# VHH binders against q9lnl0, part 29

Target 1, 290 residues: q9lnl0
Amino acid sequence: QLRHGFYEGTCPPAESIVGRVVFNHWDRNRTVTAALLRMQFHDCVVKGCDASLLIDPTTERPSEKSVGRNAGVRGFEIIDEAKKELELVCPKTVSCADIVTIATRDSIALAGGPKFKVRTGRRDGLRSNPSDVKLLGPTVSVATSIKAFKSIGFNVSTMVALIGGGHTVGVAHCSLFQDRIKDPKMDSKLRAKLKKSCRGPNDPSVFMDQNTPFRVDNEIYRQMIQQRAILRIDDNLIRDGSTRSIVSDFAYNNKLFKESFAEAMQKMGEIGVLTGDSGEIRTNCRAFNN
Key: E = the ipSAE of ESMFold2; O = the ipSAE of OpenDDE; V2 = 0.75 times the mean of E and O plus 0.25 times the DockQ between their complexes.

## First folded at step 14 (VHH; framework vhh_podentamig1)

Design o4 (at its last look DockQ between E and O 0.05; V2 from the best seeds 0.00; counts 0 for: pae O 14.2 > 2, placed apart)
Fold by OpenDDE, look of step 14:
Structure o4 (fold): chain B 290 residues (1-290), chain A 117 residues (1-117)
Amino acid sequence: as target 1 above (290 residues)
Amino acid sequence: EVQLVESGGGLVQPGRSLTLSCAASGFTFSTYAYGWYRQAPGKQRELVAAIYGGNTRYADSVKGRFTISRDNAKNSIYLQMNSLRPEDTALYYCAKELHDWGSEDYWGQGTQVTVSS
C-alpha cells in the first residue's frame, strides 16, 4: 500500500531528484505548475493514477494521448528527465506514477500553493486505451460534474477545490469559452477584452486567472464572484446553489482554499492506484516494458 | 528559436491534389506530435490531421482524402490532400503539440489553399 517515505529504503534520493528536476524547469517557465496539474488530473481521473497518460501511441496501439481532450497536455519531458536520473541511481525502482505525483506536488508549492506530503508506492499501469478517456468539457453543468466526481469518491467541496484550483493557473484556448464571450452576464470589460484577444487566427489562449495566472491561490474564485470566470464550468460553480457557498468561502479565505486544495490533491493522487504486485515499474515512462 | 514554416498551398480545381509541407526547426523534432489545422474565413480553426509518433487521426471531413506524414530526417510534416473540394478552402497551419512543460502550441504563418472551379 501507499505510505509516506516509501522509497526511504530503496531509493532515498527519489523525491529530491524529482524536486530538483521540477524546480529547474519551473524556474525557467512558471507554466510548469499548470502543466503538471493538468497532467496528473488527466491521468488520475482516467482509470486511476497509473501513468497511463504518459504512454505514447504507436501505429499499432493508440493510447490515451490519442484523444483530443488530452491534446495540449504538457510536462512529459519533465517526467522523462526525472525518470532518466532515477533510473541511473535507482534502476527499476520509482514508478512513473509516483514521479508525476511528486512532481505535481512540488510544482504547486513552487507556485505559492500549499505544501503537502504525498504517500508513494504507486506502480505503473499496463493499459492505455483511448476509449477509457472520459473527461468533462469546459461547459459541463455543476450537476454533471458533481455526479462525475462522486463516482470516483469525491465530494462537492473537493470538486470545487480541484476545478477552481486547477484553473487558477494555466490558460484556455478561445475556442473553449465562446459561449462565455456571448454571455451577457459576463463582466462587460472582460468580455470586451476577450473578444479582442480572441481575434487572432490561431485560436489564442488566455489566462483563466486574469490576475495571478502563475500562482496557486484563491484568486480564481474571487473572479468567479466577479462574473469574470472564463470557462462556463467556473461560472456555473458560483451560480449553482450547491457550490455557491463553497466558492464564496474559498474566495474570501485563501487559507481555507489552500488546505482544501492540498487535501483534494492528495486524494486525487490516490485514485485507483496500483500497488504491490500490480502493474509494473516502467523503465521508460512513455512505453510499457514489453 | 522554434519555427514552423508551411508551404505548398495554392489555387487548384476541385478533384485535384496538393501536398503541404511544414519545415520545423529549433527543437528536437522527433519528440513532439504535430498537426495540420485549417481556418476558413468566418470560421473557427479546426483540426484537419494529427500525427502522434506513428499514429494518425483525421477530421471526419477529410478521412480517406488527406494523409498526414512526417520525415524525421528532414524535420518535416506533410499533408497530402487528394480529391480536394471547395469546402477545403482555408488557410492551413502546421502545429507543434508540445510535450514539454509549459509552452503553447507553435504555429506557422500558414499556407493558403483555395479550391475553385
Scores: ipSAE 0.000, ipTM 0.249, lowest interface PAE 14.2, mean pLDDT 91
Fold by ESMFold2, look of step 14:
Structure o4 (fold): chain B 290 residues (1-290), chain A 117 residues (1-117)
Amino acid sequence: as target 1 above (290 residues)
Amino acid sequence: EVQLVESGGGLVQPGRSLTLSCAASGFTFSTYAYGWYRQAPGKQRELVAAIYGGNTRYADSVKGRFTISRDNAKNSIYLQMNSLRPEDTALYYCAKELHDWGSEDYWGQGTQVTVSS
């Protein structure tokens, strides 16, 4: 079973070790929050929060990393460093899935987002198949998004908190928002700026949150209201009647957003978890145990 | 109609280079993930390289030798293959919309690469 403080008896320094490793990386590179948010989301929505995403492919076996939609996931070295330290102190005790969960929670707080507790006790999955990967693209409709989030147990409010909250930090490459640059309803000053930024070579990127790109806050929802959302999926949230009022509520109430985002992240971190005797405790997050 | 057309395959000697191209039509090119896959006779299809936005990923067996790239203006994806080895011999496929919710992946018909003396 998941519970708060799962490791207090078996590995008392577990959460502090993860926190220190995350802080050290975040202090040198503020984009760590965006990396860990994406990592946890891509792990959890694909057959549950079991760290299946972390498995490296081999000559004999592909993995979720073999999927193009996961080409942009990064930060695995942060998880590796935390795992290495934990194995020295508490061998075969702290799962990679719990490391990802704790690391993401801590990186959100470092970026000015909500501080919230997470339950621990996750075990690591025994499969990582490319065929299991199903993710939403940047141009999907709200109706499709609602259906996808419902299939993993989330209501519309949780969906809006996760989509916007996950995009309050991080970047999008120009190839992913060409339709926005062509949209006459997009804020004209931003659209012109993006046209210039996107002329560069090698598929340039821009921050999704144009004002506070390194902070987890409600600014992304204010950008949506101002017709300044970078991705079509985000712009759809303010344009669609089923989500518009929720976007407005978050835009005008940062406390409500932070509480909703914390709750949504807690729920996401518990999708399809393995506990008890299910799964394993990997000694190397990149590979299944022998 | 959605189409992915590979070209650029052929017979080459070990150590030489080859460039594969994949021309895409019938859909909005820029927003999707693309991959190059290969399949040798009697073996499973394996990912060689993937690109999504500006992010790339490579199979370990090709890192440092192969480069995936895209040209949004030409709706094309490329695989630059350097220092080719006999083990690279396979039918190479281009694929679009890999593992997207509510959509099917599309595959080209493939282009043969044969590396032998």
Scores: ipSAE 0.356, ipTM 0.715, lowest interface PAE 4.1, mean pLDDT 90
ESMFold2 (binder alone), look of step 14: mean pLDDT 80; pTM 0.799

Design o5 (at its last look DockQ between E and O 0.02; V2 from the best seeds 0.00; counts 0 for: pae O 14.5 > 2, grease 24.6 > 24.2, placed apart)
Fold by OpenDDE, look of step 14:
Structure o5 (fold): chain B 290 residues (1-290), chain A 117 residues (1-117)
Amino acid sequence: as target 1 above (290 residues)
Amino acid sequence: EVQLVESGGGLVQPGRSLTLSCAASGFIFSTYAYGWYRQAPGKQRELVAAIYGGDTRYADSVKGRFTISRDNAKNSIYLQMNSLRPEDTALYYCAKELHDWGSEDYWGQGTQVTVSS
């Protein structure tokens, strides 16, 4: 079972090693926080936090990475580096799933987000199948989103914390919010800016949080209230009666947001985890031990 | 310190080829998307080519003629320019991150490409 300090007896430096690796990457690339948040989410909501997302596809064996929604996930090199160092000092001890969890936590704190503890003792999964990947799109309704999150044990408040908190850092490609650019309810100045920004040939990206894109804070909710949400789902959160009050609370109370986000992240990181003799400890996070 | 240093520009006749290079330092190279921009006199800077992960994209004006590539081992981005035209004359910039936020910090000094008979 998961516990705080799981590695105190088997690999005492485990969390410090991961933390150092994450810091080094974050110090040179502030987008690391967004990358790891997305990675953990895309892993955990698909059949649990078992690092199945990290498996590289082969010609003969596709993986969760083969799915379009996962194509933009980044940060694998961070996990690899941490795993490499851990295998040197504690061979076959620390799971990739725990590395992702610890790394994400630490990156959030570095970005000014809440500090929180995580229980460890996760093991790595033995399955990575594209057919398992069922991720919500950026235009999903609040009702659909609520249903999806409830199916994995999350309430509405936790959902709002995860969706908004996940979007307060990172970018969205222009192709994901064309419906918003055409929405007359969107802030006119922002709409004009986005139209201009999206003229590039590469499907340009924009920060979802237009003010503090590198900080884990409640700014994204303020922007929702201001009709400056980029993604439709974010706009829907402030418009829908079931989530409006939650958005407002977070927008005007950063402390509340941070507390809620911390709790949500802790909960998310424990979805469908493998423990004990289940799964395996991978020596390479990109491949099963076989 | 983040640095992007372009090179490879010059004066060439129409129909000729050039290869531009961009050497990057001061950040994790593999975690970024990259692009080449160009700015002609009196014109606005425009994106020419982009590379994100394994995906490449090009402006319509350069499709089939230009190729963007990366070498992670050398922390470098390249732009192979074939069948050059006078309208390709511009100062070419290398950039990391392909969004308009804080773009000035992610640009090099540029390299001049002049196509003239």
Scores: ipSAE 0.000, ipTM 0.256, lowest interface PAE 14.5, mean pLDDT 91
Fold by ESMFold2, look of step 14:
Structure o5 (fold): chain B 290 residues (1-290), chain A 117 residues (1-117)
Amino acid sequence: as target 1 above (290 residues)
Amino acid sequence: EVQLVESGGGLVQPGRSLTLSCAASGFIFSTYAYGWYRQAPGKQRELVAAIYGGDTRYADSVKGRFTISRDNAKNSIYLQMNSLRPEDTALYYCAKELHDWGSEDYWGQGTQVTVSS
């Protein structure tokens, strides 16, 4: 069973060790928060928060990393470093799934986002198959997105908090929003800026939150109101009647957004978890125990 | 109609280079992920390289020798294969990831690469 302070008796320094490793990486590179948010989301929505995304493929066995939609997931070395330290102090005790959960929570707080508790006690999955990967693209309709989030137990408000909150930091490659640059309803100054930024080779990227790209706050929703959303899905949230009022509420009430985002992240971190004697405690997050 | 057409395969000597191309048509090219896969006779098809926007990932067996790239203006994906080895002999396929469900759903017909003296 998940509970707060799961490791207090078996590995008292567990959460502090993860926190220090995350802080050291974040201090050197503020993009860590975006990397960990994406990692947790891609792990949790694919057969639950069991760290299946962390498994490296081999020549004989593909993994979730073998799917092109996961090519941009990064930050695995942060999880590895935390795991290495934890194995020295508390061998075979702290799961990789819990490390991802704790690391993401801590990175959000470092970026100015909400501080919230997470329950721990997750165990690591025994399966990582490319065929299990199902992810929403940047141009899907709000109706399709609502249906997808409902299928994993989330209501519309939770969906809007996760989509916008997940995009308040991080970047999008130019190829993913060409339809936005062509949209005459997009803010004309931003559209011109993006056209210039996207001229470079190798599919350049831009920040999804044009004003506070390294902070977890409600600014992305203010950008949506101003017709400055980068991705089509983000622009759709302000345009669609089923989500418009929620976007407005978050845009005008940062406290409401932060509380909603914290609750949404807590719920996401508990999708399909393995507990008790299910799964395993990996000693190397990149490979199943044999 | 979605089409992926591979070209550039052939017979090459070990240690030499080859460039594979994949021309895409019938869909909006720029918003999808693409992969190069290969299948040797009697073996399972394996991922060689993937690209999504500017992000790339490679199989360990080809890291440092192969480079995937894309040209959005030409709707094309490329695989530059350097320092070829006999073990690289395979039928090479280009694949497109399905937008909403994450798997490579569309495949080209393949182009043969044979590395032999």
Scores: ipSAE 0.152, ipTM 0.626, lowest interface PAE 5.7, mean pLDDT 89
ESMFold2 (binder alone), look of step 14: mean pLDDT 80; pTM 0.803

Design o6 (at its last look DockQ between E and O 0.01; V2 from the best seeds 0.00; counts 0 for: pae O 11.3 > 2, unsure alone 63.0 < 65, placed apart)
Fold by OpenDDE, look of step 14:
Structure o6 (fold): chain B 290 residues (1-290), chain A 117 residues (1-117)
Amino acid sequence: as target 1 above (290 residues)
Amino acid sequence: EVQLVESGGGLVQPGRSLTLSCAASGSYFSTYAYGWYRQAPGKQRELVAAIYGGDTRYADSVKGRFTISRDNAKNSIYLQMNSLRPEDTALYYCAKELHDWGSEDYWGQGTQVTVSS
């Protein structure tokens, strides 16, 4: 069972330790927010928020990290550092899953996003299988996306909040939006800019949010309206009749977006969680205990 | 880049009206939310009114007296202040809601409103 203040009796400094670690990293690198958001999402939507994504692959046992879609996930060192400190103070008490959840929350707040509480008491999973990884691509249709999110209990509004909110920070490799660069409906100035930016070798990256790439805000939705979405899915959100109004609402109302995003993040963080005697508390987030 | 310029402040007697204006720079004015804040000496800055597209919100202390509006053609936000009271005396700030209302980068310099007999 998840609850607020789960660690009040067992590890009172748990959340503060994670918060401090996250702040230190964020202060040096503002991309931390994007990293942790992506990490939590890639973990939670794949068989639940059980920190299975954190398991390192071995020659004998591949893991979720072995999948191409997860190759760009970052922030593991942040989780490791937090875990290390926690193990010193509260050995085998705080799960990696909770660390990810708390860390992501705190990084969002640091980036100007909404402040929200999270229930804790997650345990770490005992499975990390590449075959379980089913992630949507950047060119997915809205209909397909809606179906996918619905299958895990998320409505359209929550989906729009998570997709846009997740893209209001961070970068996309040029290879992911070549279809957009060729799209005549895309803002011509932005298209020209992207063409220049993508000329470089080794698949350069650009900010998905061209204005506030380090801030968790509703700017990404405004850019959608402006035909300045980078990824096809983001452009699809403003063009599709089932999501257009939601995008518009978020674009016009940052407060609404923040509230919605906070709720969405809380909900996402509780997908398929292990509690009680299920799973384990890892001592190393990158490896199963046995 | 965000630039906000307030105007319209001044000295007025209680019961009088005053209209504040805020000119916002940048493109796509209509896609943003805006608000008015005020800060009296020795007090914390407080939200007075906000406009989200066409939706408006007001502090309880100004409800029924103040009206926030926008003119997209002029990239401007307005605050019509009626039935002014001495307690309305403050430096009034215009804000553009891009990230959050706490960022000074999205605040104007403010315009002084003084209500006194």
Scores: ipSAE 0.007, ipTM 0.273, lowest interface PAE 11.3, mean pLDDT 91
Fold by ESMFold2, look of step 14:
Structure o6 (fold): chain B 290 residues (1-290), chain A 117 residues (1-117)
Amino acid sequence: as target 1 above (290 residues)
Amino acid sequence: EVQLVESGGGLVQPGRSLTLSCAASGSYFSTYAYGWYRQAPGKQRELVAAIYGGDTRYADSVKGRFTISRDNAKNSIYLQMNSLRPEDTALYYCAKELHDWGSEDYWGQGTQVTVSS
């Protein structure tokens, strides 16, 4: 029921409207790509890509936003702006789940990442439960991570593409990588730089890709090989025998990485989707209809 | 093993302030997400404020009045509650969200906050 060009008959400008909104935000703020990548990942791994993450909590009804692990998810206003324009042109036609998917794809391309097609036709979920939120922390083992990704249908290569590709842009707060700063095996110049950057009371952040922080490329894997990974999970990928060769393959072949990342993003965007007459088409992405 | 201990609750007049504290035990304190939750009689437990790394999130009902913070040296999370209202009356809990995909969160025992004229 997902297909390419799902809206060509019902809302011909749908993808161009989303693309323009994303470009306008990205042009003002290059961190949009990191925000949308995190948004899509957090939505899709929790009961599928149904935009349940977008639902605002109320005093009487919590939502997935009512979970601490989602405290850093942002960019919801980009989705809102796209939805507002789409509702004027094509009322109740383009789902919030499809907007997130299209917006993320477009933001990746803007950041120099792969250009790829996505299938559309997703509908929006009718539930957003905090108890459904299951997300991995930054210090989990590779074995734990492999098991988690396998449980949602992904092999090890897809996992490595998503973890590294998701971290080639964006920041991590110093509190999340103190174990790395203490690791004598970390590149000594970077370790010293991080010690300086992390002084102070406001939990400063650093770019996870120290060389090309605003580009979606394979540089994060080259940094892993050089002992310059910021997060423990990223460093674990080069140190663990089950993932080491995949990291090396991506580090030495940017084309392979980009193709693998595009394929991984396409697959992630199709987890547990609602199609046909399942779910709804929200008119406001922050709230269920009715 | 006791992981979280709340303190700082009490009876306070409307418009006043309180600071809640949550002392956490265990390794890797700063890598976890933490939240302050509250539950009034007959109501569902609701998130008041959360902190994960440097990111924070607040319930709409407390924005501008409450501030969550973390002291990594003391393994402690705080909730500064200003301009308290009777509707803030509840049992306040600290929670620690674990790293494992399937693990259950840890919860403190709770500390009562009562805002009454």
Scores: ipSAE 0.542, ipTM 0.817, lowest interface PAE 2.4, mean pLDDT 91
ESMFold2 (binder alone), look of step 14: mean pLDDT 78; pTM 0.783

## First folded at step 16 (VHH; framework vhh_podentamig1)

Design r1 (at its last look DockQ between E and O 0.01; V2 from the best seeds 0.00; counts 0 for: pae O 12.8 > 2, unsure alone 63.2 < 65, placed apart)
Fold by ESMFold2, look of step 16:
Structure r1 (fold): chain B 290 residues (1-290), chain A 117 residues (1-117)
Amino acid sequence: as target 1 above (290 residues)
Amino acid sequence: EVQLVESGGGLVQPGRSLTLSCAASGFTFSTYSYGWYRQAPGKQRELVAAIYGSDTLYAKSVKGRFTISRDNAKNSIYLQMNSLRPEDTALYYCAKEFHDWGSEDYWGQGTQVTVSS
């Protein structure tokens, strides 16, 4: 029962409140787009877009945050701030799952990415189990990645749009791409730069998009073609015959990429949603209702 | 070989401090979450502190007294234990993934902390 404008009668300012909160954070810190993209992806691919990722663990009750693959997810305070304001204006009305969806869409637009509509009406999940987290690492083969994306309803083109689109902003820590630094096929000038950057303490990070790290655009695909992909999975996309032509199409047509990314994000935001009488409307996004 | 080695335990008087260390090897340290557990004889292990992403989590009995931290360059996690009490007496373990779902070999052997007069 998702629809456009779900809150127009029950909380007319819902989307504008979320948009203002996101803008205020993004204005101070351009890395917000990367944080929200990762948050939505990690939420949606684990038992659907139900904000289960937002639940904090306790010493007695684990949550999806307890799993190491989720250790890098951040930006929860942005969702909290939006929820706090929404509860003042429209108590018990706007779900945390919808806040994540709206916030991510707005952050993409702020970073120069496509502007697109999202349907709303998601409700919040009632479980957050570490055992449900089945996220693949950055060295996965293209074949394994295709199977994983197919299992949640995505074709190969959608997968390439999401992987590259999700990596056009944000950073990777040096521990995640040591295999790339040792790869003689990687652009030698970039390899040398990365070896120097990665000598610092505390597992330094680099931008995955070395040219436009704060913009959602097709530059990551151009870097893949130039042998400059930071992560192994990104390099695999240009090397594998099943994805090579899609990478090329996106690299040479930014409009095509942006349209494909918008469609992919719309589809991802509707995976396994709870609507109607299912789930709940959390009053605190970090905890189930009493 | 994946390995976690705890150290820094010992006998201390109430009110004093102790720092536990856990050295990790055989895997990519920085991509995981970590926890410190403790177990008194005949009791179940309990999580006393965890570090995940930029966040930390503490049991109510140790909050304000214990601090978990990590050093990715040294592949190590630490537990700073201040204002120790007799009820903190236990065998302390570090763990990769503070709620593990398939890494049975990723618990250390533990380091004993005994707090008594």
Scores: ipSAE 0.182, ipTM 0.645, lowest interface PAE 5.5, mean pLDDT 89
Fold by OpenDDE, look of step 16:
Structure r1 (fold): chain B 290 residues (1-290), chain A 117 residues (1-117)
Amino acid sequence: as target 1 above (290 residues)
Amino acid sequence: EVQLVESGGGLVQPGRSLTLSCAASGFTFSTYSYGWYRQAPGKQRELVAAIYGSDTLYAKSVKGRFTISRDNAKNSIYLQMNSLRPEDTALYYCAKEFHDWGSEDYWGQGTQVTVSS
């Protein structure tokens, strides 16, 4: 049911509108790419790409946003703005799920990442349940990670592409990598730097990619090779025999990484999607239509 | 205007050495990381070496033979290539690895290295 150009007949300006909104936000804040990547990932890997993550919790009804792992997800205002503009020109036509997908894609490209097409025609889900949220932690083993990704149809290469691709523009709170800054195998200079940075109050954040934090590129993998991975999972990827060669390949071939990442993003964006008459088209991305 | 200009390439016999240079201009040189790439005929462009401040990274195929370095005073990156092999034949590119606002990588025109008996 998903197809390229899904909105050509119903809302021709749909993707342009989303792209413009994303650009405006990105132009003011380069961290938008990381935000949207994390948003899409946290949405898609939890019961599919149905924009369930966007639902605001209430006192009576918690949502996926209520889960601690989702507490730091950002970019909702971007989706809201896009939805608002779309509803003006194409009422109840473009799903929030598609907006997230398109927005993330465009943000990746703006950050120097690969350009890729996405099929559209997603519908919004009718469920947002905290109990559904099963996300991997930063210290997870490669074996556990592989198992988790395989459960949703992703192979090891795709996993490595998604993890590194997301982390190359992301940030991590100091609390997430205390085990790393105590690891004598970590680059000593970086370790010292991070220790200083983490002395600050309120659980400071650092870039997982210390060199090109605003670019979607293969630098994160190079850092892994150099013992400069921030999160344990990233360090594990270069140390584990099942993923080491993949990390190396990506580190030395940005084109390969970009291609793999593009493919991975396309695949991820189609996990468990609702189409046809399933779900709904929300008028407000933060709430069900009822 | 960002510019990267490679030089130093040429034809050499196996076992010989070459030093490639990359002159950078149009930006604050010391702030960025750099890399040398190469592209052989019919092959994809591949990273040969990278330098991050004083830290270096090398492809397995060149490790122990190639050395990347930088001179901030000269706004230049170098690639010392020792014990050259025929398989090192390629067009070598200097690249700026970090971009604050751009969506494109910056590359020089490349310098041809040919290793042949």
Scores: ipSAE 0.000, ipTM 0.242, lowest interface PAE 12.8, mean pLDDT 92
ESMFold2 (binder alone), look of step 16: mean pLDDT 79; pTM 0.795

